# Ledger of designs, part 2: miniprotein binders against tRNA-specific 2-thiouridylase MnmA (mnmA)

Target 1, 344 residues: tRNA-specific 2-thiouridylase MnmA (mnmA), of Desulfotalea psychrophila (q6aiz6)
Amino acid sequence: MIKNITGIAMSGGVDSTATAILQKQKGPVLGFFMKLNQPDYETQRDRVSQIAQKLDIKLEIIDLTEEFQEYVLKYFSASYFKGLTPNPCIICNKEIKFGLFQQAILRQGVERIATGHYAQIHKTAAGYQLHKGVDPHKDQSYFLSRLSQEQLAHSIFPLGGMHKGAIYDLVEAHGFHDFRGTESQDVCFLEQDNVVDFLEQTAEFSASSGNIVMNDGKILGKHKGLHRYTVGQRRGLGISYPVPLYVINLDVKNNNVIVGENEQLFHKTMAISDIHWISQPEREDLLHASVHIRSTHKGAQASVILKENNRASVIFDEPQRAITPGQFATIYKDTQVLGSGVIL

## First folded at step 6 (miniprotein)

Design m17 (from i1 with R24W)
Fold by ESMFold2-Fast, scan of step 6:
Structure m17 (fold): chain B 344 residues (1-344), chain A 101 residues (1-101)
Amino acid sequence: as target 1 above (344 residues)
Amino acid sequence: SPEELRKKIEELLRLLFEILRELWKYGDPRAAKEVAELIFELLELIEKLKKTGDPEYLKELLEILKKILEILKELGNEELAKEIAEAIKELRELLEKLKEK
């Protein structure tokens, strides 16, 4: 009998634990844990080690601290400096989790790597397709929208066809009773998810004061740095006005936070750049597709006009609220992820 | 009146989405893409016009609408071409009224 070894990306959470249980039932496995020098590293390491021991899985730690800083943390800080709102999880998946981490695992003779992601991979004659997970409350396909064909070819998502309730039942049946009621950290490198504290503690970041203004140029107050504000934000503005005001735009050139009424957050048009295709469109003309502008966005029907230099113009059927520069627009055909680009 | 301009813009938006629906019928991908790009530019100019009230944006809208009209005529969609021609006429009349200020 020929033995095929599957790698398992283990994080110490319920999803990666369920993935390990399922894959070990199918054949020989090796567990792998990323060291990124995250604030809770020691706690995560101890938890992953205990889980691996209980499941009788050999665990290796792969140190990617320097690479994480170079590819993810510099991107994150640079984006805020430019007045953009980044998505570090999408970049981490592309460059670290399915990039350097996957490459390190494959070098050890591993055939494929299983991860606890709620998404599906379909192998077709035209290549690999990325699809939404079946659990609508857990689908993570948005965060995987920049993966390459090669990265998908080496990946397994055992949880993509399962609902979260069944995952808890599975781990409990194997003696793991303490996962219910635990929440995963939203961003792994932030202490208590405080973006402002992280940015202001970096040696290369300097906040500058400016004005909070309306579209007509009327000054309503002062701000202590554009990085403290996000498009759609209502609270924490520190201004007084007869009606509710929201951040409409960040004006880097003039160092202004532009505010206005809720209606001003709705737009029918959006431009995207730096498009990465998982599945290239059959024709390079027009797509009618569902476009997701944030991880929490339900998707909106749109006409996508494909342009040269990996750019597109998007016309939504209905106006969309709080389109945010720097976030990713992910293009879906039904459940299939076609690709994603950076919102301009 | 600002209310007259708002109503005319809403009429134009309805027409533009009708054109987008009709683009799905065309087998000419180059012409379809060209019309869609012009509609995108038009929608951006409408937003600038709403925010500023600057009649220069209305002039740019009229030029784009003329280009859409010619493409629709070449594609043989006489009904949508007629509707665009009527929108051009109405917006040009509104521009003339705004210049009187």
Scores: ipSAE 0.395, ipTM 0.753, lowest interface PAE 2.7, mean pLDDT 85

Design m19 (from i1 with A32I)
Fold by ESMFold2-Fast, scan of step 6:
Structure m19 (fold): chain B 344 residues (1-344), chain A 101 residues (1-101)
Amino acid sequence: as target 1 above (344 residues)
Amino acid sequence: SPEELRKKIEELLRLLFEILRELRKYGDPRAIKEVAELIFELLELIEKLKKTGDPEYLKELLEILKKILEILKELGNEELAKEIAEAIKELRELLEKLKEK
């Protein structure tokens, strides 16, 4: 009989540090840090090592550089090649953080893994439910919307019931006084403004110049590749017009960036594909739910028409701005995440 | 005529959302799904009509409304069926006016 050991996903940030403090108070812990060959790896590694040493937590580094390239970076590049705007954080959570990283930790005899995510896991007779964190400014449930029942069963989110202020108070009480007002310690290739440079430096990414056009076909200028544009973008268009113009959609077939006025960004309808259910709805026809079309979206009431092959049609009660193909639509029932799909 | 069409489309949108809210009360899941899918198609056509002004989209819209009408009658909602029938009549009259120019 061995004492239950909890794994801690440590990143060197305030949230993972608070998570480590809370879990160590409950029993024996092991710290784990992911190497993804991120640009600030050396700096992040040094910080997380110092934190682990101060907290008297054994730290292990798990190198997932090749797996990150295979499962996340290829998805990212392929999405842009198709004229879609990806969400690499959702895929990284599913495939890497709660996939291969969690599996590597569990193989060491760890039973549960705690992460600094602001979300809640509720165990019910019907299985595990994913819920919003209580702090509305920190809720990260959107990014966790693709997790499986098995991944949730092995996860602990100690911060889900806490507010950001209490987290700072906690780490300060344990001698960490430098987290307030500090910059992010976990810079990723895909979280920087130079993702365009990454795409253009890959031999597999092929893009050509084309036209920036109005809906009526009027040519206003030229673009240097569809991957440089996203729905809702106003800046960097290099065009002159009497009123502000926004990217309305990307036309891959004709290699056009389609622009228009802000009002043209509002739509009542949306289609989604590749739906993953955390908690499958009881009805197979029509669901009334709140749908989040991006991480920063407040959520909008909608009718979700369930279709075959993990597809759905969505009708919003009110028009929604900048619905972006390739992003994830996450379906909520109150605080509960039911599932998510890819916007078409 | 363009102002009349916009007013009638706004009235139709209100009616379609009322139907969508009430659909869950009916006990036939296939009929519920079918009506909801037809409403989705109508909303897509209304956007195309607003964008292009093409009377052909109004013709397609009328055919979908007829299908919704038949299903609502089958579900036994005579009041909503009557409102859809009136909308079909009014929109058909507007389509004829548009064809004359």
Scores: ipSAE 0.448, ipTM 0.779, lowest interface PAE 2.8, mean pLDDT 85

Design m2 (from i1 with E10Y)
Fold by ESMFold2-Fast, scan of step 6:
Structure m2 (fold): chain B 344 residues (1-344), chain A 101 residues (1-101)
Amino acid sequence: as target 1 above (344 residues)
Amino acid sequence: SPEELRKKIYELLRLLFEILRELRKYGDPRAAKEVAELIFELLELIEKLKKTGDPEYLKELLEILKKILEILKELGNEELAKEIAEAIKELRELLEKLKEK
């Protein structure tokens, strides 16, 4: 096989289309599309096929439906069953997109795979570093925080140094005028992002009803299942109180939704487990770093106390709102992703 | 009083974050990590104290503050050690008042 062939992860969207255009300019390419049995699969397949044909790129479809169910959907359902709020996109990137999908592409004689992600890879003597994309409104480095050195070694992110406006200009210059005004779906396997419907109908949740309580144990109402609630939620509680109340915690042991005032959502401390390091710190003791507690979080300065068994304790310089168990805390040094762990 | 306790907790939090910022200057990485771990435990206990009002958490706070005090003394940081010693004294006085009720 030709060692200079680049694989392109094509989804039918503007970012993967721009990626294909840029990489084809640099040499021979092969297009690859994942079948995950997503609700819009047929429409997405037809769109990506049309784009590949227009760009004169050979397209292969790789069916990962069963693997997606095993690694992503079971994780998603199990997390909610434990009263945790998952991030299926991070797990999908680790296990599917840069895992089994990348491995399948490499087996076809491809050495590197380009994707439409807004992030940067820097090769150093110490290994590969993952960095934020330059467009602050498009940076996707948080979702890539679980990638391994091997996965990064086989990856190219052509859009990491570009701004979103330039991407639209690029695709339009190549005859693609239909991308403006299209909205991206937050989670690919959920119709209209309805978590409750997915869990109750497709994952067969049979969670018992319980109480909505304050910290002191005062009962304010009843809930129809912990999976219907998220830390920080204000709407849909069905309770009446003189001041606004928010979900501050989910108590699985007692089957209670714990509510309180907005001030009770602010915490200076959190613990993280199952830390994956992309670039392990030189010191094992104490880091001062920016910690992102969800994809939409701007990051907060914190002291990160490294412990045994890939665990850490985090002390924020300023209290952070709505720290959510099950979400990922990603540790940054400036623009560099050092690693991420699961919030406890 | 609850107001007096809240004021003292605020002063303690300010001091703990000052210590945490100073940890970056420590030459002994193990001692710096140990102090940071103790500060984390203190912050967790302060959170429990705020939620429950249970004076038992204040007793645990005092024991951890004593450990931080000893480490600061060993590291030669006499100014921060003095401030922690004063905080211990004031919190002990508040705990004794709360036990009377």
Scores: ipSAE 0.432, ipTM 0.772, lowest interface PAE 2.7, mean pLDDT 85

Design m21 (from i1 with K33R)
Fold by ESMFold2-Fast, scan of step 6:
Structure m21 (fold): chain B 344 residues (1-344), chain A 101 residues (1-101)
Amino acid sequence: as target 1 above (344 residues)
Amino acid sequence: SPEELRKKIEELLRLLFEILRELRKYGDPRAAREVAELIFELLELIEKLKKTGDPEYLKELLEILKKILEILKELGNEELAKEIAEAIKELRELLEKLKEK
């Protein structure tokens, strides 16, 4: 009787399982699992298949291995080569999960796709708005900050109004008792989240040794490649100094790691480029907003000066620690995501 | 002196954030955007001055403050314009002392 089929993005985790349970209660569903050639693919595939069978959901596997390599892994390696710190999850959401994966699902006659993301979609006369999930410890809206209006129009986030504890209760009520105490990995292609090992094993990535220097040019030691260092890093420097030193900046041109004291990591100003708007502000003179400079950042009140060519200058009310080039600055109005740009 | 300069820069930063808070009250979006951009440039120069100690950055700061002053006068915000004019006077005096040393 119901003609409209909802697609469920199933990963074998507790959140996608809860999403499948909730959406199946509302109508006919089809399950879909992405193959990205992740290290534990066989184990994940078997788990998703068992969950789909138990829920009586037909499961299709969509192979996006080559596209993941082209859009996500190439971006990741190229960013480190440029001395930038990437966010592969934001790019994966834009290009793969809500891009090519969503497009493949829609081609099968599916009208909308439900995912296990802790975020909210509000439909307004002016378009779709992306909002924070209600569980402050699980909100994933930062990682979805580059989604288009079209991608949001085809998406459902059933968990956005729920707390993580209620999700465990829901899956256990439906006979899934083994999810508590399982660890969640944020980056699916890294073994034990070792960025250095991944980059050094990549055939197309080569790094050279250089100097660890103070701002005044004083050489304190040698490094084995800029990709081994991130802004804010204290450990692994291999240098001796009377006070603690932190990575302040990476100088690709001179192949130097620039170090300094903790106070030098605090900045009131930041420039952003390549801004993508989910909900573009009507006034382009000055925006007062909360800006999140990384996924773990609580957000900081700032004046955002909108410029030509999707650029902006940001002035924080209070200095922010470890502003990192290559990461995304996400602009919020209360719970609403307006958009995001790349930190320069 | 370095301590005198630090105190004056702290006073200037407070004034600049007051200006940012009041920008929406000016009613001219283009002028407000221009003032905000100049404030951003000024904050970048303050950071360079703090890191390098180079008095040339103080000269560039004074030129940006003069532009902010002109825009605030055109917008009719006499109170903030007066405070910027006072800051220009005090920083110019400090620059002249630094040049003598």
Scores: ipSAE 0.443, ipTM 0.776, lowest interface PAE 2.2, mean pLDDT 85

Design m22 (from i1 with K33L)
Fold by ESMFold2-Fast, scan of step 6:
Structure m22 (fold): chain B 344 residues (1-344), chain A 101 residues (1-101)
Amino acid sequence: as target 1 above (344 residues)
Amino acid sequence: SPEELRKKIEELLRLLFEILRELRKYGDPRAALEVAELIFELLELIEKLKKTGDPEYLKELLEILKKILEILKELGNEELAKEIAEAIKELRELLEKLKEK
């Protein structure tokens, strides 16, 4: 056995820094930083190195660039090729951050890894449960909905019981005064504004031009590729019409972007596939649960009809706007994440 | 008549959600699951009917409502059974009118 050493996933941000401070107070720690070939890698590396030095934490860099390409970027490109809108953060958490990165850290002889996620892990007789973080404005449980029991068993989320304001106070008390006003300004490799550029230059997408049409087949304009459009999109359509029009569907078979009025974006039904269960209910059960259809969705009450082959049909109590194929639907019982599936 | 169909569909939707809510009180999870699946099929057919205006979807909708009616009768909920039976009657009359146009 080793001396109860905890690994810390350090990113150079305020949350991972607070996590490092809290865990170091409880015992010996080792810091770890992922290299993913992100555009701001050098800047992020320098920042995390300075933080680790100030906290007197030994830092190791784990290079997962090739694995990130294989598991996240190929998934991302393949989804857009199929006319689907992916969630790369959920896949990155499952395959990279709590997958290969966690496995590499555990091989260093640590037993558990702390991350700066705003979520809670509860150990029960039936296994590990994933719960929402207590700060409703910072809860990240949606992005962790694909984690396995084993991944949860090796994880610690010290910030799950805390509010974001207390995190800023904590890091400032330890000499870190530059984090306020920088939240959400970290560069994300697959941000919406560079998605098209990435897909067309890196994934060898051909620019297949097609039509922007109404449900009745009326042609309103031309598009430069389905990957440039998302369900619910209002801007960038390059069409003129007396009322606002939104992307309501992507028709891959006919290479059409189908547009319509806002009312056409509301649906009471949804099908999901490839369900991953963290806490699996009985297969025959009709679940009455809150379903989150994207990270920004606050959740909606629904009847979830469980089917064979990890599929379900969902009936919402109220119509939901912009249900998007390829996104994840996460099933909650109160604060508990039961599982998630891919929207069809 | 298209406006009359829209109003009848809206009334039906309210009834279906009332049925789904009442099923939560029953101690038979399999019967509740079966009715919920039939309601899902009905909602999908209603969307197709709204998009296409094709009266054939209304025929399929009526057959599913008959199955829900049988299950409600077996569960002993005579009040909801009567409401579904009335909805079936009204939609069938509307379908006959639409065939004539």
Scores: ipSAE 0.297, ipTM 0.714, lowest interface PAE 3.7, mean pLDDT 84

Design m23 (from i1 with K33M)
Fold by ESMFold2-Fast, scan of step 6:
Formats: C-alpha cells, sequence, structure tokens
Structure m23 (fold): chain B 344 residues (1-344), chain A 101 residues (1-101)
C-alpha cells in the first residue's frame, strides 16, 4: 500500500474534525469511525459522515460493539461490584481505541493514525515518550497512561501543541460553526453520564440494601447499593448529622457505606498495583515524581517506592484528598508520563 | 499526656520527611528503598495510633525506628542517626509514663 496515507480517527466532534483538517493538508488520508455500544450511534454516525463528506475524506465504519462489551463494559460493571471506582476511558484507550481499532486500521495498509487527543509524542533514542498537551485545561495525557510503545509508534496527536481556542478557530475557518458550547463527555456509553441507571438496568447489576455507618459502627441510615456512592461524595446521602459528612470508604464485606468528616478523606500514603510503564526509570527503586490520582487531579509530589510484581507504595509530600480505590495513579516526570498503576 | 504524645508524633513526622528527602541523595538505592518502606509502615502505624489511642502501637513504632536507625548508621549519616536515636529515647520515656496510666 501507499506508505504516506494517514488514518484519521473521526468521532464527529470538534477535535477529530480539526485533526482531519490538519492531516489532510499534509497528505492523503482515510477516515475511520468506531461503532461502540453508544446510545446515540445513528446520530453520531450521520454527523461524522456529513463531516467526512464536507472534507472530501473517505470514511470507513469499524464495528467494535462486541469487543467494547468484553473489554470495557465487563470491566466497568465488575469494578463497581467489587466496590471499586473504574476509569473506563483509560481501558478503552488501551484495548479499543489504540488496540483493536488501531490494529484494524493498520491492516488496511495505513502506517499511522491521527487522533484528536491533547497530548504529545516525543521520539527518542530510548523509544517513544508520552507528554502532556500544552493547553493545561485540555491535557488528556492521564487517559493515555496505559498505551504501549507500539501503540505510540503508530499514533499522531496533531492537537498536542495547540490551545482549544485555536481548534475552534480552525474548524470555523473551514465552515464548521456549530461546535462552540458543545460539552465533551468522558464516558460515551452512558446517557447523561448516569452510572446507576447503566449498572442497574443495562449491566445486569444486582445490589442489596445495607447501612450507612460512621467509623465507630453507628448507623445513620440505609443505602440501596454501594455502586450509588463514591469516595468524597457529600450530597445524596439522605442522612442527618450536625456536621457535613462524606463517603470515606465502601465496605463490600459488610455491605456498608462508611461516612465521616472531611478530615478523614486526607491520606499521605497509598498503594498501587498492576503498574504499566511507558518509560520505566532506569535503576530506580525509589522515584520522586508527580502523581495524579484521577483525571481532574493537578498532581502531587510523592516518593514512589517500586516493589516486585509491578507494585508500588506512594508517600505524598502533602496529604491528598479522596484517594479512590480502582482509579489510576499516573506517574509524571515534569510533562512526561512514565506510567500508571491501579490504586488499591 | 495525649497532648505530649501528639507533639512528639509531630516532631517525629518532621524528622521522617527530612530523612525521606535526604534518601534521594544516597548513592545506594536499595538502602534508600528499605528506609522509605519503613517510613511508609510508620506513617500507617501513626494513623492507627491517632484513630485508636492504643499505646501498643507505640511499641511497634519503636521497633521500626530501631531498624531505620541501624540503616542510617550503616549509610554513615551520623546526624540523622542521632536524631532518630533521640526520638526513640523520648518515645520510650513517654511509653513508660503511659504504662503508669
Amino acid sequence: as target 1 above (344 residues)
Amino acid sequence: SPEELRKKIEELLRLLFEILRELRKYGDPRAAMEVAELIFELLELIEKLKKTGDPEYLKELLEILKKILEILKELGNEELAKEIAEAIKELRELLEKLKEK
């Protein structure tokens, strides 16, 4: 095949549209759209088809519905069943978007795929590095922390060096005026991001009622399932107490939501497992780095003690609020993503 | 007293974080890792002590501090070793007073 053809991951959004515009200016392109278990598939398909037609880009639809269910939705439901809070976007990026979707595109003779991600890829003698995007309000490097060297080698992120305002200007200059004010959704398979409805109605989730308790065992109320609660949650508890109370832990064994005062959400230590390295530090058993415990976290300086079996202990310089089991801890050196692990 | 214990724990925490900062300068990464792991265990144990008030956790703290002291001595950091030895002495004296209560 022609080695200069670039694949474009098109979703019908402003970022993928800008990516398509930029890459088409550099050479021949082919557009690709993922069919997943998304509620508005037909509407999204029609929109991406119209955009591809307007840009004169051939579009192919790749159906990954069954694979998305197997790798992402089962993970999502299983995590909540275990009292963990998952990040389906990180898993989707690893297994679907840069996994099976990328592999399907490459089999068509395409050597590189451009996506609308706000992150940077730096090629070095030691391999590919993943770096934060330059727009601090749009950086998506956290969600890409599980990508492999091979996945990065086949990827292009044209938007990594750009600010979001410039992206709107670019698409508007090419006749796309309806993108401003459109919210991006982190979780594409949820209607109105309703986790509870998805788990109870769609994912065959079975949950039992239990107690909302203080650390000392005092019962303050009843809950209708642990999956309805997240560490750090203050509202929707349906309990009365003289001071504000927050979910501090989910106790699966006793089927209890454990609540307490805000102070109890702060911890200096955490453990992580299943560490994946994009760029493993050479000869380091003790690493000083910035650790991001969720996508909205600005990062906190920490000592990371590397252990056997891809595990680590983390000591933060300052206590961190609402460390949540099941979320990913992403390890950064300045702008570089070194890797990530699952919070225990 | 509970207030005296709180102040001694705060002094200990400052010393432990000073040690943790100094470990990043050591030429022996394995020794640095061992001390960092012991500090992690200490921090978890201090949290249990704060929640329960059980003086038995002070005995466990003293055993971990002794291990840190031995490693610091072997690494040749006499200044930090002296500070840990002093902290062990003060906490041991506090534990004896608490046994009387």
Scores: ipSAE 0.177, ipTM 0.660, lowest interface PAE 4.6, mean pLDDT 84

Design m24 (from i1 with K33Y)
Fold by ESMFold2-Fast, scan of step 6:
Formats: C-alpha cells, sequence, structure tokens
Structure m24 (fold): chain B 344 residues (1-344), chain A 101 residues (1-101)
C-alpha cells in the first residue's frame, strides 16, 4: 500500500491556511498543530480547528510543551544569563518544528511536511539547497539557516515562490475574509514581546544591579540587570547626557552596560562560532558572501575567513550597525543559504 | 598629533581593502587566506587604537603589516608591496613621535 500523504503544519494563521489549500489541491493531506508554551494556545487551537474543519482536513494536535521548554526556553534564558541576545525561532525550527514535530508526523506514514514558510528548497545532485523566498518583504530563510539536509528532504515550502498579497487573495477566494491585520507576534511564547517579564517571572532571573558606563569608565547611572538591555538600545536607559547614547556592549565580567554615541555601534569585523553548513562552500578557506546579522538585516557583502572548529572571522565591505553577540550570522551566496554561525 | 594618526589610519584602511579586493580577484588562494586573516587582525587593532589612542597598538599593527609585505613580495605584486612598505615607514615615524609625548 502506497500512502502518498502530505502533512501540513497548521498554526491558524494565513500562511499555514494558504499552504493547506495549495497542498490539498495536489493530493491527500493531514493537518498537524503544535502545542507549545504559547500564551494564546486556546485561541490558536480553536482557530486552527475551525480552519481544518472548513477545509475538510483531519487535524491532529502534537503536544511538545515539555520539549519546547527543554530545547528553546532553557536556551533563551541561558543566553540572557550569559549577556547574549538569543534567537529562539532559529533554535525552535531546528529542534522542534523541523525536529521533534517533523519526526512525530513522519512516524504516522507521512512522507513530507508542508509549512507556511517564505523560503525555497532546491534539490540538486549535491543535495538540498535552501533559498530565499521571492517576496523580499516576507523572506524567512534566515530563520531556517540551521536546518539539516534530512530536515530539508522531508519539507515543502509552497509559499516560497509567492508574494504575500497573492496569499491573502488565495485564502479570501476560499472563504477566509478575516486574516487581514491579524499578523502573529514576533515570538510565540512572549505576551506583548516582553522579554523582561518572561525572564524575571517565568525563568526566575534575579535582578543584579550594576553600572551604566562610558568606554572610559565614567559612570552615568545604574541598571537593574543586563537582561534588560540590547545592543543598539537608546530608550529606557534613564541617563542624562548632552548627546543621544546607545548600548554599545554588555560587559558581563564587570556587570556594566557600556554606552556610547551612534558611531560606536558601527564595526567592520566580527567573529562567529558553531557554524552549521546546509551547503558547505566549494572553497573551504575564504568566501565572499552576503551576511545577515539578524532577522531584520538586509544583508551585507563580506569576506568570510573560515577557521578550524566551525569558526570564522568576518570582514564587511562596509561597517555594520549594532552587531549583537548571541544572534546568528547567516551566510548567503546570492539567494542560497550556505549556513549560519553564532556571533561572538 | 591625533589628526595625523586619524589621516594615516584612513589611508591604511583604503590600502587594506584594495589589497583584499585584489587578492579576491587575482591572488593565490592560500596567500589570499593568510592576508585576509592578517587584515582581520589589523582591523581589530585599528578599532582598539581609535578607542584608546594607545601607541602600543601601533607596534602590533606594524608587525602584522610586515607579514603582509612579505607575502605580497612573494606573490610578486610590487605595487601593493611598495604601498605597504610606505605605510610601515609613515606609521613607524608617527609611533616615534607619539612615544616622545
Amino acid sequence: as target 1 above (344 residues)
Amino acid sequence: SPEELRKKIEELLRLLFEILRELRKYGDPRAAYEVAELIFELLELIEKLKKTGDPEYLKELLEILKKILEILKELGNEELAKEIAEAIKELRELLEKLKEK
């Protein structure tokens, strides 16, 4: 018995709904919804159930709450404890969405899983390549930069070749008229994106007060914990100075928030560690590539000097603003994601 | 003076990026890697120098420039080698002036 069933990762949002519509047109489908530590779980569950019923898709809920806590929330809290700014979505994609969730779906006899991601998968003789989605305002390839060859082999991204406007048109044509203006929040487990509340209430971070200082050691004020600050932050510093000041670094060793003028946020160099390759480059020593240093970064041309132990040194052609330790640097060759590393 | 140091550093930065660009197009892959690593170290030292004004970073910078010069000579790029040699000379003179202050 040949079962050619495609799994659909359904979230109750417009993108996963469009994905379900498109894949159901191509053959038999099964819908799957992840239960995680999301504040709006009940609302999302009810929405995805209504969508699945309207589309005549069987829906299964897979509870990964404990695994999400172990792999994503523990990483998130540990990163802030080290004075680093994490990207929980990249880790969630690697460990949960395309890891344990994908594995649970595959065990049910599903061959591949479609998700609402704006990215493209190209199969070549050398393996699977991850590419940017064609809509430059929606490309999500940065968040998928840690996926393995095996994870890509079992994945379908139907929206990768489409623009967001066409997605709204598609769902509206199928009777879904209430998605416009209902975009999901940036981080699924944070209420109103409040990192501080999450860390202090849920992760039990104790407030460790220290100093807000200039590079020369001049004390301008006190802080209530390094986790309350991010490189590039201007507001909420509670300090008085003749010119605008920005967080330029977090000094964990001395428990200082280091502030300076906007010009001090620009750097031509950075180092990266823990590089994961989706497609290892033909030259192993030196690359000229576009590097994205955060999800909102448009990419910058750089020389990437590959080192031992999955490390690299990066020299940008032009200085880049607010390079942030703990964030991921994703390496692109044109539209192709080669891999990513953690910024040091 | 601080203005002399700033001008010399700006000239050095232009030269280093010109070298990196040439090695990317026409250089030996092994030599390109070695020079790129040395340029990375130089850029880090230039940042420390701009931040602190400490002349000791100029000493480290000069040693790395000498290594780049040796590689460029081995590659036969006489023009870039001459420009690095001139940069070394000018920065050495500036270092001696700053040490006396």
Scores: ipSAE 0.348, ipTM 0.735, lowest interface PAE 3.2, mean pLDDT 85

Design m25 (from i1 with K33I)
Fold by ESMFold2-Fast, scan of step 6:
Formats: structure tokens, sequence, C-alpha cells
Structure m25 (fold): chain B 344 residues (1-344), chain A 101 residues (1-101)
């Protein structure tokens, strides 16, 4: 007798709860919860335990605290130290959620793991394809752009074909009425999403005073650390000028925040490195594709010039605002994610 | 003048995007990739020129346009080659005017 058991990644949120409900209808399931030493861990643990008990699902806690620190928190801090803006959720998905967490679940004899992600997996003769979720306001395919073929082969996304409204309806029909208005914060390890406080609690990120300058070198003010600024930022600069000014770039070498007018945030070109392919294009050194430069970006048509060493040059059909070094550029063909690289 | 340079740069940008669009239609991956890389370099030089006003970037831009011109000639696209040749002539004239200051 073979056990056809599906693993469920349970977080105590509405999406993972809906996923557990749907998968339990299809067969036997086991619930799994990640311990990452998040600030609200005890509260989350109690909530997920109550949900699992109500659904009659056996729950196991997998402690990945040390691995999360090594692969995600170290990456996060190192990126800010280099004057880059990281995406810890993409790295967490690759290394932790679909990496070490998935591996731990598979070692228990589970062949497939369901998660509450709004994305679709299509199996083809050429391999697994990652596609956008059908709800355009909840699509999470951007955050999954670094997953491998093996990670996709073991994954199920039951919510990919559903709209968020239907998910609330589903959990409420099963007696869960308290999820409305409980949307999660953007980054699970930050209290109230305060990046600066997190970074400055480490010895590496003390206040390092430098200058806020125009492109011509004119000094407009002082800053207390490059990690306090992001490309596109207008507020919190503490400078006075006749026209609105925005962070254009961070100059690590000279310890300067470079500011300018809104028009200076628009660029037609972008370079990317460290490209990971989910579905590598057939031998085309030049792609025409939609490129997403951040999670909230609607996508922009571009020519992508593939280079050696997993690098590419991107030429947008129209100039794009606030291209941010350290963020990920995800390459799409229609709804399909081809891969992603790190913006330089 | 700065206004004359701006107008010529805008005209050049339209032409470069027209070339990139036409190359995608031909299905020649070698020529398409080579010209696309040169267009990427041109766009970066144009941004440096806008930021610094340094006429040295205009010289580098002219050299890259000459390379694009030769590739378009080899591909037999006489129409786009003629438009690039005219752009080279106009930008060379602007460079000479800037040198006179």
Amino acid sequence: as target 1 above (344 residues)
Amino acid sequence: SPEELRKKIEELLRLLFEILRELRKYGDPRAAIEVAELIFELLELIEKLKKTGDPEYLKELLEILKKILEILKELGNEELAKEIAEAIKELRELLEKLKEK
C-alpha cells in the first residue's frame, strides 16, 4: 500500500487555509509549518495549530531558523551594505520555502507539496512551466521566478486558477470568519516592516553620515546612511529645493545619495546578471518579451540581449521609471515566466 | 545649440527603435543581436551625454553609428543605411560646432 499523501505548507493565513481545505477534499494530507524565528512566532504557531486541529490535519513544525539567517537575512543585510535594494521573498522562496522546507517534507515520504501561491504550473513535454495566476491583482509568479524544474515538479498551487474573493468565500463556508482585514505584512522577519531599525540593530549598520547631492556635485544636505534610501524615494530626504527631488542613485564609493528631478528616473536600458532560467529559450540570443522590474510592475515590452556568464542587456520599447539595482527583472512570454536576473 | 542637439538626439532615438523593430522581423539572429548590442551602447552614451554635456560621448556615439551603418549595408537594407548615414552627417556637423567653442 502506497501512501498518496500531499504536504500542505500552512502559515495560519487565509491562502494556506484555503489550500489545505481544497487538498484535503482530494485525499490524505499532512500540514507543515516553518519556524524562522519570526517576531510573532508563538502567535502564528498557536493560530496554525488551531486551524490544523479544526480541519483535522496533522501538523509538523520544521525549524529552519539558522538556515533562514544564513540564506535570507545575510543576503538582505549584505545587499543594503552594497547599496542595493534586495528582494528577500524571492530568495526565501528559492532557498527556504521550496528549497530546504520542501526537501524536509519530501524526506517524510510526501511526493508533492501544496502552497497558497497565486500562480500556475503547467506540465509539458519540455518540462514544467510557471505561469501567472488568473487573478491579476494577486498574481505571485514574480516571487517564484527563481524556482527550479525540480522544485516545480514537487509543487501544487491550488489557488492559481482562482480569484481572491472566491478564497474568502471558501474559508468562510468552512467556518473561518476571521480572515477579512488580516492581510500579512510584506516581510515576515520585520516588525512593522521597519527595514532601517532591523539593519541598524546590527553592528554593520551604524549611522554613516554622507552627502545628498545633485548630479553636478552640488550638496543639498546630509544623510545618516545609504540604507535609509531607495531609488524613486521622494519623502524623508530632509532637503529644501524649488522643485520635487527624487533619489536617482546611491553612490557607495563616495557615500552619496544622488538626487534629481522625476525625468531622471526614466531609463530605456537596463543590465541584468545572475540569470536563472525556469524555461530557457530555444537558441535565441535576442528575445522580445515583457520584463517586470519589481513585484508591483505591470511589465514592459523589451528586447532582451542574452550575453555570456548569465548576463543580459535590456532595451525597453518605452522608458521605465525607477529601475532599482538589486531588485529582480523577471522575463515573461505572455503569462509564462521564463526566468529572472538581478538588476545591475 | 543645446536645443538643436536635443532635437537631433530625439530623431536618432526614433530611428534606432525603427531599426530594432525591423531587425526583429528579418529573423537573422546574428545581425539582429549585433545591431541590438550597438543600440544598447548608443542609448547608454546618449544618457551620459545628457547628464554631463561632454562632447567626447558624441564622438563615441558616432563611431558606433558607423558600425551599425556597415552592418545595415551588409544586410542590404539601403533605406535604413541611408537614414543612419544622414544621422552621422548631422551629428558630425553638431560636433564641429561644439569644438568651435
Scores: ipSAE 0.248, ipTM 0.679, lowest interface PAE 4.1, mean pLDDT 84

